# VHH binders against Cytoplasmic dynein intermediate light chain DYN3 (DYN3), part 22

Target 1, 312 residues: Cytoplasmic dynein intermediate light chain DYN3 (DYN3), of Saccharomyces cerevisiae (q04949)
Amino acid sequence: MDNCNAWDKLLSQNESTINSTETATITAIIYSPSSKTLHQFINICFPEGSNSILDTTLINYATIGWTNDLKENYSVDVYTLIRNTDDALDLLKPFLQEHSSKVRWLILLDWTLNDQKLWLNELSYAFNKIKQLNDDNEFSVWCLNSGEILNLQRHTTVWQSVHIDFILQTLRSFCYFNDSSLFYICEDHTEEKREEAQRLKYQELLKHFCEDRDMKDHIEMVKRSEILIPKGCDSIGLIKTVDERFEPTEVKEQHFLARYMDFIPTIDKIREDRKTTSGIDLDKLYPLEVFKVNIQEELGKMFAKYRENSRI
Short names: E, the ipSAE of ESMFold2; O, the ipSAE of OpenDDE; V2, 0.75 times the mean of E and O plus 0.25 times the DockQ between their complexes.

## First folded at step 6 (VHH; framework vhh_7w1s_2)

Design w1 (from s10f with T27E S100D K101Y; at its last look DockQ between E and O 0.02; V2 from the best seeds 0.00; counts 0 for: pae O 11.4 > 2, grease 27 > 24.2, placed apart)
Fold by OpenDDE, look of step 6:
Structure w1 (fold): chain B 312 residues (1-312), chain A 116 residues (1-116)
Amino acid sequence: as target 1 above (312 residues)
Amino acid sequence: QLQLVESGGGLVQAGGSMRLSCAASGEFFDYAMGWHRQAPGKQRELVAKITSGSTAYDDSVKGRFTISRDNTKNTVYLQMNSLKVEDTAVYYCAARYWGDYDYDYWGQGTQVTVSS
């Protein structure tokens, strides 16, 4: 699809879904490493009955709504962004600069992808960039396909338990110090009933996160592949449960990122062994021009329409 | 794992045009795509890159080459115009994941020969 058509579609979707609801609208942004990951997340975590037609586009829009146990009605405007470029977050600059309400951020990670070595950099970059663009944020990190952890340990020669523990400890510590929730999603396909129950659980987590509710009752640390740690529910002592040799405060130290990247293996390439395959650094160019479409302008238009429709 | 297969190479006269295609085995929207080339006795070099949001070109091919992608067909293209003898090389399609500067997936390459 021509990116131009994709944006037109997005704008059209925005116009059609923004109904004058008497309810306060929450804004959420999903930052995903891949379209596949995004779709999987939506399939698992979005409330039942949610109508989300997300195409394979850089930015998408969806709406979800529910009534909570307190009989409060919630509506969420969900924007999705695929982080397939280094400057993907810059695309949201016009939107975020004008946005005055608290934004709920969902940063997705995926254990089936070969990018674990970059996770800390990605998170650090994302968190810092987002804070620069907008000061009023609520953060959550969602790790999809956490069951893959077992496969990495059993079926590869590259991955060792120590690597997994290090990653888990790092993410947990990072989230703790940045007041972010951390959720590991692992689908159970053994029984249909279990799968459904699990789905409902994850959907409730999403709702509670969006509602900014206290989620102390949802704290679970059952196994490596299943960790649920809402914001404010962790402690330094508990963080060490993953690996006692790891000091959580290390994540705040200078050069920890380098250490992380050096320690975490990759199946295909070690960043340090980067063979200069190309003497040309083409990655410094800003990805704002897609097929003659100014992405920032399009997002600006989308935001303008959003504001017009949200003037309830 | 993404498999890439190049096509469209061959012999062309200087000043002529050629279009290369690279078919991916699956969805590649999540990847940055690039065309590399390796001339005899030279190192492999990146000539064009396309992400979801931008294109970039080596100075040697700027204004002559155009990289594009069709996500519905899982295909990336390299339109080469005003070809020069110096453009003679094996051309490779490659894909890289976000945040990575190195390309992880490579095609087998297609020979492009520009005759004087």
Scores: ipSAE 0.000, ipTM 0.208, lowest interface PAE 11.4, mean pLDDT 78
Fold by ESMFold2, look of step 6:
Structure w1 (fold): chain B 312 residues (1-312), chain A 116 residues (1-116)
Amino acid sequence: as target 1 above (312 residues)
Amino acid sequence: QLQLVESGGGLVQAGGSMRLSCAASGEFFDYAMGWHRQAPGKQRELVAKITSGSTAYDDSVKGRFTISRDNTKNTVYLQMNSLKVEDTAVYYCAARYWGDYDYDYWGQGTQVTVSS
C-alpha cells in the first residue's frame, strides 16, 4: 500500500489531478499578522474565490491553479499561517520536514495595524526561524495597505516623511542583507476599471515571484507607497539616496533595533486583529488571549482538508 | 546644526513644582531629546528622554517628572513635581541624532534650586 508521507501524497495529487507536461508545481507559504490582512492579500493577489479555501484564523492549506501571461499552467500548494503565538512557524515543521523543495515565503506586513514599531523585530525572528525550519527558501516581504502612508501624515502630527523614509530604508536594508524581495501593495478603489487593472498588476507580480521569473522591469524605488524591489536589485548606495545619514549595515545590530523601536511613532493601541508574541508586552493578560483559538481544532481542520485533497 | 535654549529655572520650595522648557532652532523629529542635570560635585546624568515613539526616566524622578514635546512649537518640556532638595542642579536640554549613540547638542543650562 502507499507508505508515502503527506508531502508525497501532495505530489501524487498534483500529478493525477493536473496531469500535464505544461503544469509545474510551486510551494508557497503566506505568513500574516492577522486574518484580515491575509484575506485582503488573497483578494488582491490571488484568483477570485481563493479566500473560500485559503482564509484562516491560524493555519490552512489549499491548491491554487493559475495560468501566467505566457499561457503556462501552474499548480500552487499554498499554506496560510497567522502570527498568533511565539511558535506559530513551528506548526509548519511537519510539512517542511517531508519535502526539501524550494519554498516561496510571502511574509505580510500591514500599514493599517499600527504595529510598525514591531516590524523589524518580527521580521528578524521570522527569517531566522524559517532558515532553521527549511534550507531552500525564497523570501519576500509584502507591505499591504501602503496607501495608509498618506493617511497617517494627513491625520496625525507625529507621522512625518522622515519616519516613512526611515521605515523604508530599514526594510530595504533588512531585505538586502537577507536576500529578500520587498513589495508595497497600494490599492486604488476610486474606480472599478482602475481596481481591476491594479489587481492584474499585483497578480502578475505574485506569479512572477512564485515562478522565479526575472522581475527587473517591475522595479519601483521612488514612489513611497508603491515600492517594488525584487531580490538582488537594491544596494547600500541606492538605500542611502533616501537619506544619506542612514547607515544600512547597522540594521542587523541589536542596538539598531532599540533605536528603530524608539523612533517609530504609535498613535493608537495596536488593533485587535493584530496580536504579537514578541517585543512590547501589549497585554498583561496574554494567557487568556492564547486560549481563544483552539490550535488542535484548527490543525485538525487543515489535516482533514489535506487528506481529502490527497484522495484519488 | 540644532541649537537648544532652556528656560523656566529658578528657586522653588521643597514639595513645589516647576516646568522647564527647551526651545529648538528647528524641527527635531530626527532626534532623541533629553533632559540632563548636574548637581554640585556630581557627574552629569540623564533624567528624562523623549523620542517620537517613547519616553524614559531615571528611577529617582519616576512619577514626579514628566517629559513632553510640542512639535509645532519645536519645544521640549520637563514638568517637575514634588521637588526635593536633591533635585537641585543645573538642568541641560540635549539632543541626539537618531544615528548617533551620544548626545551631541547641548543647551547652556538652567539652574534649578530647591530650598528646604
Scores: ipSAE 0.005, ipTM 0.410, lowest interface PAE 10.2, mean pLDDT 79
ESMFold2 (binder alone), look of step 6: mean pLDDT 85; pTM 0.864

Design w2 (from s10f with T27D R96E K101L; at its last look DockQ between E and O 0.01; V2 from the best seeds 0.00; counts 0 for: loop humanness VH .143 < .165, pae O 6.8 > 2, placed apart)
Fold by ESMFold2, look of step 6:
Structure w2 (fold): chain B 312 residues (1-312), chain A 116 residues (1-116)
Amino acid sequence: as target 1 above (312 residues)
Amino acid sequence: QLQLVESGGGLVQAGGSMRLSCAASGDFFDYAMGWHRQAPGKQRELVAKITSGSTAYDDSVKGRFTISRDNTKNTVYLQMNSLKVEDTAVYYCAAEYWGSLDYDYWGQGTQVTVSS
């Protein structure tokens, strides 16, 4: 008689009944230059359906759940903030003063906004402000619509490969010295299968970033529209392979910020047309006076959601 | 290492015109090219600068001086019109690499003298 099979079945059922799947909680903040940039980022990098939960308003909060490839469940508390003023990050201060765990920062840039001249200053301000507001941070910079690099070079006499390389070396240096990941997000709409594979790749990248997992299989340092450099995977030597004359240690200096802003090309009519087509201008749609009233109301809603989720 | 050689200086009467040239030993697209001047007993001052997409001028020469460059000839020019006695100085060509201060280079200078 086979009595051991019945015993094994009972133990398996008992094990599965008492051992529930663990759920880990993650806090993430997305800081975006526009509502369109934010919407695109969520559609590309977050699990399907995330946009219905994350409203495209100026400031919002939602909880997004997923299961990774190791069958681990995660609950991600996502805060979104759209930059509409010089001091937008100060709006998070009351929340961050009550928060005492690691925060994952997803700081968005967008190649279609034609604001590359401002990027280094914006990143410097944001990182410094965030470090003042919170002690335990995991940083990442996400440059959306990097396929625009080709259009800039094709449609202007001012944008040259040297400018694209200079921006890349600057961003890599900035991220290296600030212990941050750097990701260029490029959607290829030429083939349906390739487009889908790209979205799955970026979703896996996002999950690995949020979960503090190894991302070395995702490294891309050569294809300039598809750069993917996780924290800790770059070096001064690797940055200098783009142009040996570039000095990464100078990126932290005030004189470098002035040089960066001086050498990045100015806006022309062709780029202005693309900027207005590719994104919403929050200053135009939400005037500063309306913005102040709207922000305070939305902050109240965000903090109410946060307090409800955080009470135990 | 980029080498710069100025030419075109000399004596000119007030109200006259002169063109300075700066020949570079190689491609300078990666550099901001500038003209500086130093009058006797004064400190060196920026006169004009040209970057890959823009130009800038000191207020004292705006409308009178024009900076330009020819990347195929590796040469930058300073066209000086309506010259004044106050423009008398040694004029220096300079190249500023935008990625590092270690790659900033200067020419030897050329004298410009404007007579009354």
Scores: ipSAE 0.245, ipTM 0.663, lowest interface PAE 3.7, mean pLDDT 79
Fold by OpenDDE, look of step 6:
Structure w2 (fold): chain B 312 residues (1-312), chain A 116 residues (1-116)
Amino acid sequence: as target 1 above (312 residues)
Amino acid sequence: QLQLVESGGGLVQAGGSMRLSCAASGDFFDYAMGWHRQAPGKQRELVAKITSGSTAYDDSVKGRFTISRDNTKNTVYLQMNSLKVEDTAVYYCAAEYWGSLDYDYWGQGTQVTVSS
């Protein structure tokens, strides 16, 4: 099917649904690297009862609705796009040209998917392209499967803490300067109750994002895999506390992309290393306690202080 | 299961061009696709990879080879220009599902021979 027709087809199929909404609807667009990632995101973050029959197609449509704590009714038109090609965003061009309301963008990253070295480039491209297509946007970046960070550290010598920190700082800086939220989605499968609680948290996060609420109370930074930084809730000083040598402003520079890509190991390198080190118990060499990022606790404290000061 | 079938290989003179195709039995839009090659007596090596629109190349083929994909045809291509004798190898198409740290599917390979 001609990719150009995919959007039109989707719109035609959902025209009745779109036209039936009497209330001002929020428009959200999820830009996902894969169908798998998208499905996972939906399963975790969408409110219960949401009608999200998403096929493994490039473009999909769903609606979600809820009543918030203020008894306000919200309805969101959700469009999903898989970024399997560089021109995927162009498929939305006709829609965005006609759309006059603020669009909520959810850009998904996946720790189990793609080379992390490409993330900055992908984000930069997406943000720039989106801004060109539409002038009124709210941005959020969602990193799925953040628990994979621990697996990477345990099973490869190529992937080091410095790389994780560098990525984190880079993403934080990028989001900071682009007035975007940054969320790490880490599923806790240890207990069912914990999983449920976590899902509820992420669902609330999505709702609040869609509502464009002040999310200062949702700031969390407990460990590398658990990061919740809504827009406006970070600072250059906080970013630098992860690694003092990191200069957040560098992410704005054109040469930084090359640096980023060169510094971050490729998936192929990691794969090769795992094959060669499969007999090495890295947990013995590096106890899990060593991976406890004390720095994140400190950052958490700083964020708490920041929140306190911002309430004044 | 995704079946991959390579085509387009053969004999070519040095400096010439060749285009390889890899046809998938089904929709592969959720796969990163790669071209690998194995020369006699050498290990299999990655030549080019295409992910969610991003491409990567081995240094030895950078600027000469181009990997592309057509999702409507379920086909990945390798355009090889300025071929060298050193490019002689069996070329394999591979698919990597997202989230996998290994290639999930491999083609049978196609022989590329570059003569001096």
Scores: ipSAE 0.020, ipTM 0.276, lowest interface PAE 6.8, mean pLDDT 80
ESMFold2 (binder alone), look of step 6: mean pLDDT 84; pTM 0.855

Design w3 (from s10f with F29W K49R R96E S100D K101T; at its last look DockQ between E and O 0.02; V2 from the best seeds 0.00; counts 0 for: loop humanness VH .163 < .165, pae E 18.9 > 2, placed apart)
Fold by OpenDDE, look of step 6:
Structure w3 (fold): chain B 312 residues (1-312), chain A 116 residues (1-116)
Amino acid sequence: as target 1 above (312 residues)
Amino acid sequence: QLQLVESGGGLVQAGGSMRLSCAASGTFWDYAMGWHRQAPGKQRELVARITSGSTAYDDSVKGRFTISRDNTKNTVYLQMNSLKVEDTAVYYCAAEYWGDTDYDYWGQGTQVTVSS
């Protein structure tokens, strides 16, 4: 009952805003694992000047507006939802049932929460649930704090390149089969100028996603922690190039979920490893050779494939 | 540590069939599995390999041998059909960690003898 009240309040607030603008309003929903993650995302990806009243509540509302390079005005109603319960998405059911326009979904993941083991299950659940609730959706997955990948690898013997690559392949495959974009957000705090440039980049990605623009020009695979794969820009063959033994189609199977969960290290194991690291031979480096990917070559293949598909 | 135990070997006539099994002591989700064989006076060679959904075979056994796995039983199998005298060897089961290039664990081997 209390959750329904919060949503009604948000709707009422939105009605007042919709009546004022004759322009078609885009609806976006951010599904975040935590308030902290949500705030970070907003700080990084929202356009400057955006008024977001984000209270540490389960559901929040914000409005974003901009003019694109074509001098088109866009207005986005952004609803945010924290994944604190298994039925959190049900809170949106009344809204989604009445909503007739295409909804832009932003599903956030966070590397600092060390919940990677659960990611596939969570994404599967969310995507399926959302599709049941609304028939017209655009999906994107945003992994926050992807820089943490480097920390995980440096400070533990538990996390190895194979784990990261497996997660990457899994997420890529999942997004591929669900026509979803996949973005890793890695903040560069080394230089202010670089940080700002990066923020602008992510803001543009958000805008383009909301506009449902072709984002093929935004494809980027620099390193494991910096991945930008818009919808329609990946392929099964490219996913397998990380590890040829990986079968992307398997991510659709229930047995794969079990494999995924068993393979990905637990937070407890990570913690234990950190406590014992004073005595652990960190020198057992997983041979990177097995997963050696020429990123430039792979990007080239992606673009080539895109060009080929665009000619059809 | 993963322990591997082979079974199913023995004597068979040429043209016959045999099924080998390799049981792992624990969950082997993270492992690719392989069957190797070593004939007298020869080097050990890979016969067949299986990951999750992919299989590979030596050319000498293609079309005759089939590798499969049952993750619920932590077992890998090698179905050998149309056996030849040249297939006589000690057959070894091996496991490699997913993504690794080398096999990490080996069974003790099982003798397969094909008589003319």
Scores: ipSAE 0.000, ipTM 0.212, lowest interface PAE 13.3, mean pLDDT 79
Fold by ESMFold2, look of step 6:
Structure w3 (fold): chain B 312 residues (1-312), chain A 116 residues (1-116)
Amino acid sequence: as target 1 above (312 residues)
Amino acid sequence: QLQLVESGGGLVQAGGSMRLSCAASGTFWDYAMGWHRQAPGKQRELVARITSGSTAYDDSVKGRFTISRDNTKNTVYLQMNSLKVEDTAVYYCAAEYWGDTDYDYWGQGTQVTVSS
């Protein structure tokens, strides 16, 4: 293989020319399901103008500088990777073999891609692959366009609160057991001043994450579209307050992935540029169907069935 | 549900090599994958195990067997070198979900016979 040579050439051709300062350095890698999702994320969370430096190619690199609220200067080496094949993360192996510093992973999900059935599988694959590729990782999961939650509930007959809560409890449990932060990003475009304040909020959240700072002031566990849970701030008990029937340790148990995929509502189409990270063919495993049954009863049956099978 | 299919077994002379493959029908999401073997009249024993961060081997095969995985093919391999007659067994691929539980999925097994 000559992937190392191709990687080196791509990085050299796409490298941004910005001035480096004598400051603390950070390595961050953004793993995005699409170019559109990546562009939106950078617009919301990174300093203004960062998108002109980090274009939307499959693999890109730039150095982005910022100053935090403590007047400390940081130089952030940002790598971006678009998930377009099962092997996308392998493209990073030559880079990661030569680094001994901590890598901040920003793993993106997007509520508008209609691929929520795939999320747990994709996260499981990505986290396991990253842990194989690098020893010193700081994980975060960023769910963009979480305002779509309201639209799904109000404008479809298939999405119900139980599905939204199940996804939330699953993501919180996954992040809890994998020592990862979980952030929902919800944009408000109703007023320019509010939009700017929101951008500042998320920009400060990103800075705190990258700088390994205490994020307790950013916690939000109640507003379903605006969930912000830094690493170490969740618990099994807190997760269960959403729905007591959900057992967070079940995310670790047999067949949970299949039960997760089966429970999440059927979508009429999947974006063509979406691919599973572990090779599950959604059409072959779980055909797209519309649920007609009482969702609360089905969730209760699902948890009861699992408990009967797991008792001693 | 995860389906596991072994292949690559057969007859080999002592000192020889062979490679077993275990193809999975789906994702390895947080599963530990392992190879077990059962010799005639013996209990099934773990031979090699691979997780996201490590590999482990039974002492009897260290330095001779290598477990590996290819996530693009959803396949786990067992490379067996310097085979001995006592390696004769049915070899099973197995998967377990993260945590301290019994193996959740097993393949049908593939026969490995080492002749002298």
Scores: ipSAE 0.000, ipTM 0.109, lowest interface PAE 18.9, mean pLDDT 75
ESMFold2 (binder alone), look of step 6: mean pLDDT 82; pTM 0.831

## First folded at step 8 (VHH; framework vhh_7w1s_2)

Design x1 (from s10f with S100R; at its last look DockQ between E and O 0.01; V2 from the best seeds 0.00; counts 0 for: pae O 16.8 > 2, placed apart)
Fold by ESMFold2, look of step 8:
Structure x1 (fold): chain B 312 residues (1-312), chain A 116 residues (1-116)
Amino acid sequence: as target 1 above (312 residues)
Amino acid sequence: QLQLVESGGGLVQAGGSMRLSCAASGTFFDYAMGWHRQAPGKQRELVAKITSGSTAYDDSVKGRFTISRDNTKNTVYLQMNSLKVEDTAVYYCAARYWGRKDYDYWGQGTQVTVSS
């Protein structure tokens, strides 16, 4: 009557217990420019992390569980890190040395911090540093408060559509060549149902990113405040549709970094805002002497390059 | 498609001042505008650059030359003070779209001659 021996029953019970309590484990690291940006991100995109200790210090850790739309259970080991120095990523070194699985990186930018001039340099440094610290990475860049784009254009004389488009094309190119997703997070507080729908969309997007699922149904490339481009869904041709004069292949070059920084509004206002964010002296991260040296070096390279190109 | 026309060159005594103008055929807010010069027997060199976000100068002219722009007149200026004989050159206005590395648009040039 019973076709299972005692050993088979024990294995079946253990397998059933393992299956019924088994969860897939994910490691995610959220790298944020400020505590405020981190709090906003968690509240909008990651409510399972609300009321956790993740939002209190420069580096934190928590295990957070969720169940996806396929009724699969996940256990997410979440590390959060506030970008307070160029060496901030080194704080993760002990955790990364013991890690054997893929790490999902959520690298945050924030349109309200007035630091857009620094974005490309910070992304380039972060991606290169992460690749030195860990071999198996899944990257994403999350630009919070992208509704600020309208405020910048409406309330300043220095921010024009050309700056917004140039930043977009630069970020898309950077992410394309680094095999990274790019997501703009925009809140619409004017309608309760729309706000709820937007938050659910971002929460689903985050889960799909962490679960390594197909995100092609989430693509938005037209609405400038609502850009959603999963990795592998962009192309040089699509990037150029914003402005065909832009050359995406030049974004990785050091000369491009100088051109990017040259076109974005003054660093002095941006530095003052970052200096007051956490009481940390951010001037040591981006000293004026380093910036001046970079400008002089770039100008010298331009002189040499121009002289060669103008020979006829 | 962007056309650039320089004016304001000529003969000036050392220690004097001149202002060069570069009139553009259209808006250039999304370009880096540069003044370049070519002295006799030398290669063309960037002297000053202006973008929507910054200005930069060659060390040989820093403190003496000032680049500026008037977007309502589609004009870029180079104010040259304390001129030296070594500033003698043909001065060219050039434009580069900020998403590219090369200057694509050039004026015909204007001669500046500084006499002692």
Scores: ipSAE 0.079, ipTM 0.569, lowest interface PAE 5.4, mean pLDDT 78
Fold by OpenDDE, look of step 8:
Structure x1 (fold): chain B 312 residues (1-312), chain A 116 residues (1-116)
Amino acid sequence: as target 1 above (312 residues)
Amino acid sequence: QLQLVESGGGLVQAGGSMRLSCAASGTFFDYAMGWHRQAPGKQRELVAKITSGSTAYDDSVKGRFTISRDNTKNTVYLQMNSLKVEDTAVYYCAARYWGRKDYDYWGQGTQVTVSS
C-alpha cells in the first residue's frame, strides 16, 4: 500500500478519536519489523474480535475498548507501525502531539525473522527516537516465536547455546538500561489447551501493560525461550546468571552495536546448518552434554573475542 | 498464495509403513504445517502438526506417526509406521501462518488405504 494511502487512512481513523469526549485514553504504539510479525502478535495477544479493524499495512489505527478489574471502562488507541524506512517513526509525530497521555510503545521482535543481527540496532534507533519525542514514554519489547530458540539451538552448530546466550543477555541488558520490559512470546503447541492458556496469559499481560499496572507478579523465567521481565524487575546480577563473565554495562559502550552485528551469525548460515542436522527430535530436551560443549566456557571465549575486537 | 502438493499415498498392508510428502510453492518458513485426514463418513481431523519448535499428534497416531519439515526443500513429511486399517483416509497437507489457529492453505489430498 502506498504510504500516502496509509497515511490518509490513518488520518481518517484518527479523526473520529480526536473528537471523542470519552474518558482517559491510553495510547499504545506497536512497532513491528514486519506485517507478518504484527499479524501474529495481534492474533495471539489481542482479545478475540479485537483485531477486526487492525490491518497489517504500514500504518494502522484502531481503538480498543477494555474493562479493567475495577469494572472501569477505558479506551486504548492503538497505532501500528511496520518498519520499512528509517523515517517510519516520524510518521507518527502528528498523532503523538495530540495526545497528553503517556504513550506505551510495544516494540516487536521475531525469532523467525532474519533480524537477530539487527535487533539491537533497531531497538537502539527506536528507543532513541521515541525518547526524543517524549521522555515519559513507556517501552516494552515483545519477542515473537521464542520457541524458535530451541529449534535454533538444536539444529545449528553455530547457534549452539553460546550465541543464543549472548543474544539473550545482551538484549536483557539493553532493555534493562533503557528501562524497557522484555517479554518472550513462546507458544506451546503441544496441546490445544496449553496453547489457549498461554494466549490468555499474554492477553492479560498486554492488558496490564496498557493499563500501566504493576506487573511484578508476572515475572517468569522458565527457560531461555520463556521469559517475562517487566520493567524494573531485572538487575545486573540477574543478567549475569548465565555467565558471570558477561558484563551487562558493555552494551552501553561505544561501538558495541557495530561489534554486536559482526558477532551474530546470519540466518542463512543457520538454515544451512539445519540441513545437516537431520534426525534431531525437536520435542526432546537434550542435555547440554549432547553437544559436548561447555556453554559457559564457550561463551566466555566468545566474549573475550568480542572484547578484543572492541578494542580495535 | 501458497500451493501445497501431497505425494506418497497408496495401498499398504496393515502393520506397514508409508511416508507422505507435501511440497510447498511459497515461503515455507513462514508457515506452521499440519497433516489432516478424512476417512469415509467421518469429519476431517488433524493428525499431526509442526511449528517452529514443536510437534503435536492426535492420540490415535501418537507413537506411530512422525511429522517433520525441511525448510530448505519447502517440504513437510509424515512418516506413518504400524499402519492400521482405521488409518485409511484421504490425507491433506495444510499450512497456516504462525499464530493462527485455522489452516489457510490446503493440498488436494492423497489417498492412503490400509488393507487387512
Scores: ipSAE 0.000, ipTM 0.198, lowest interface PAE 16.8, mean pLDDT 74
ESMFold2 (binder alone), look of step 8: mean pLDDT 85; pTM 0.863

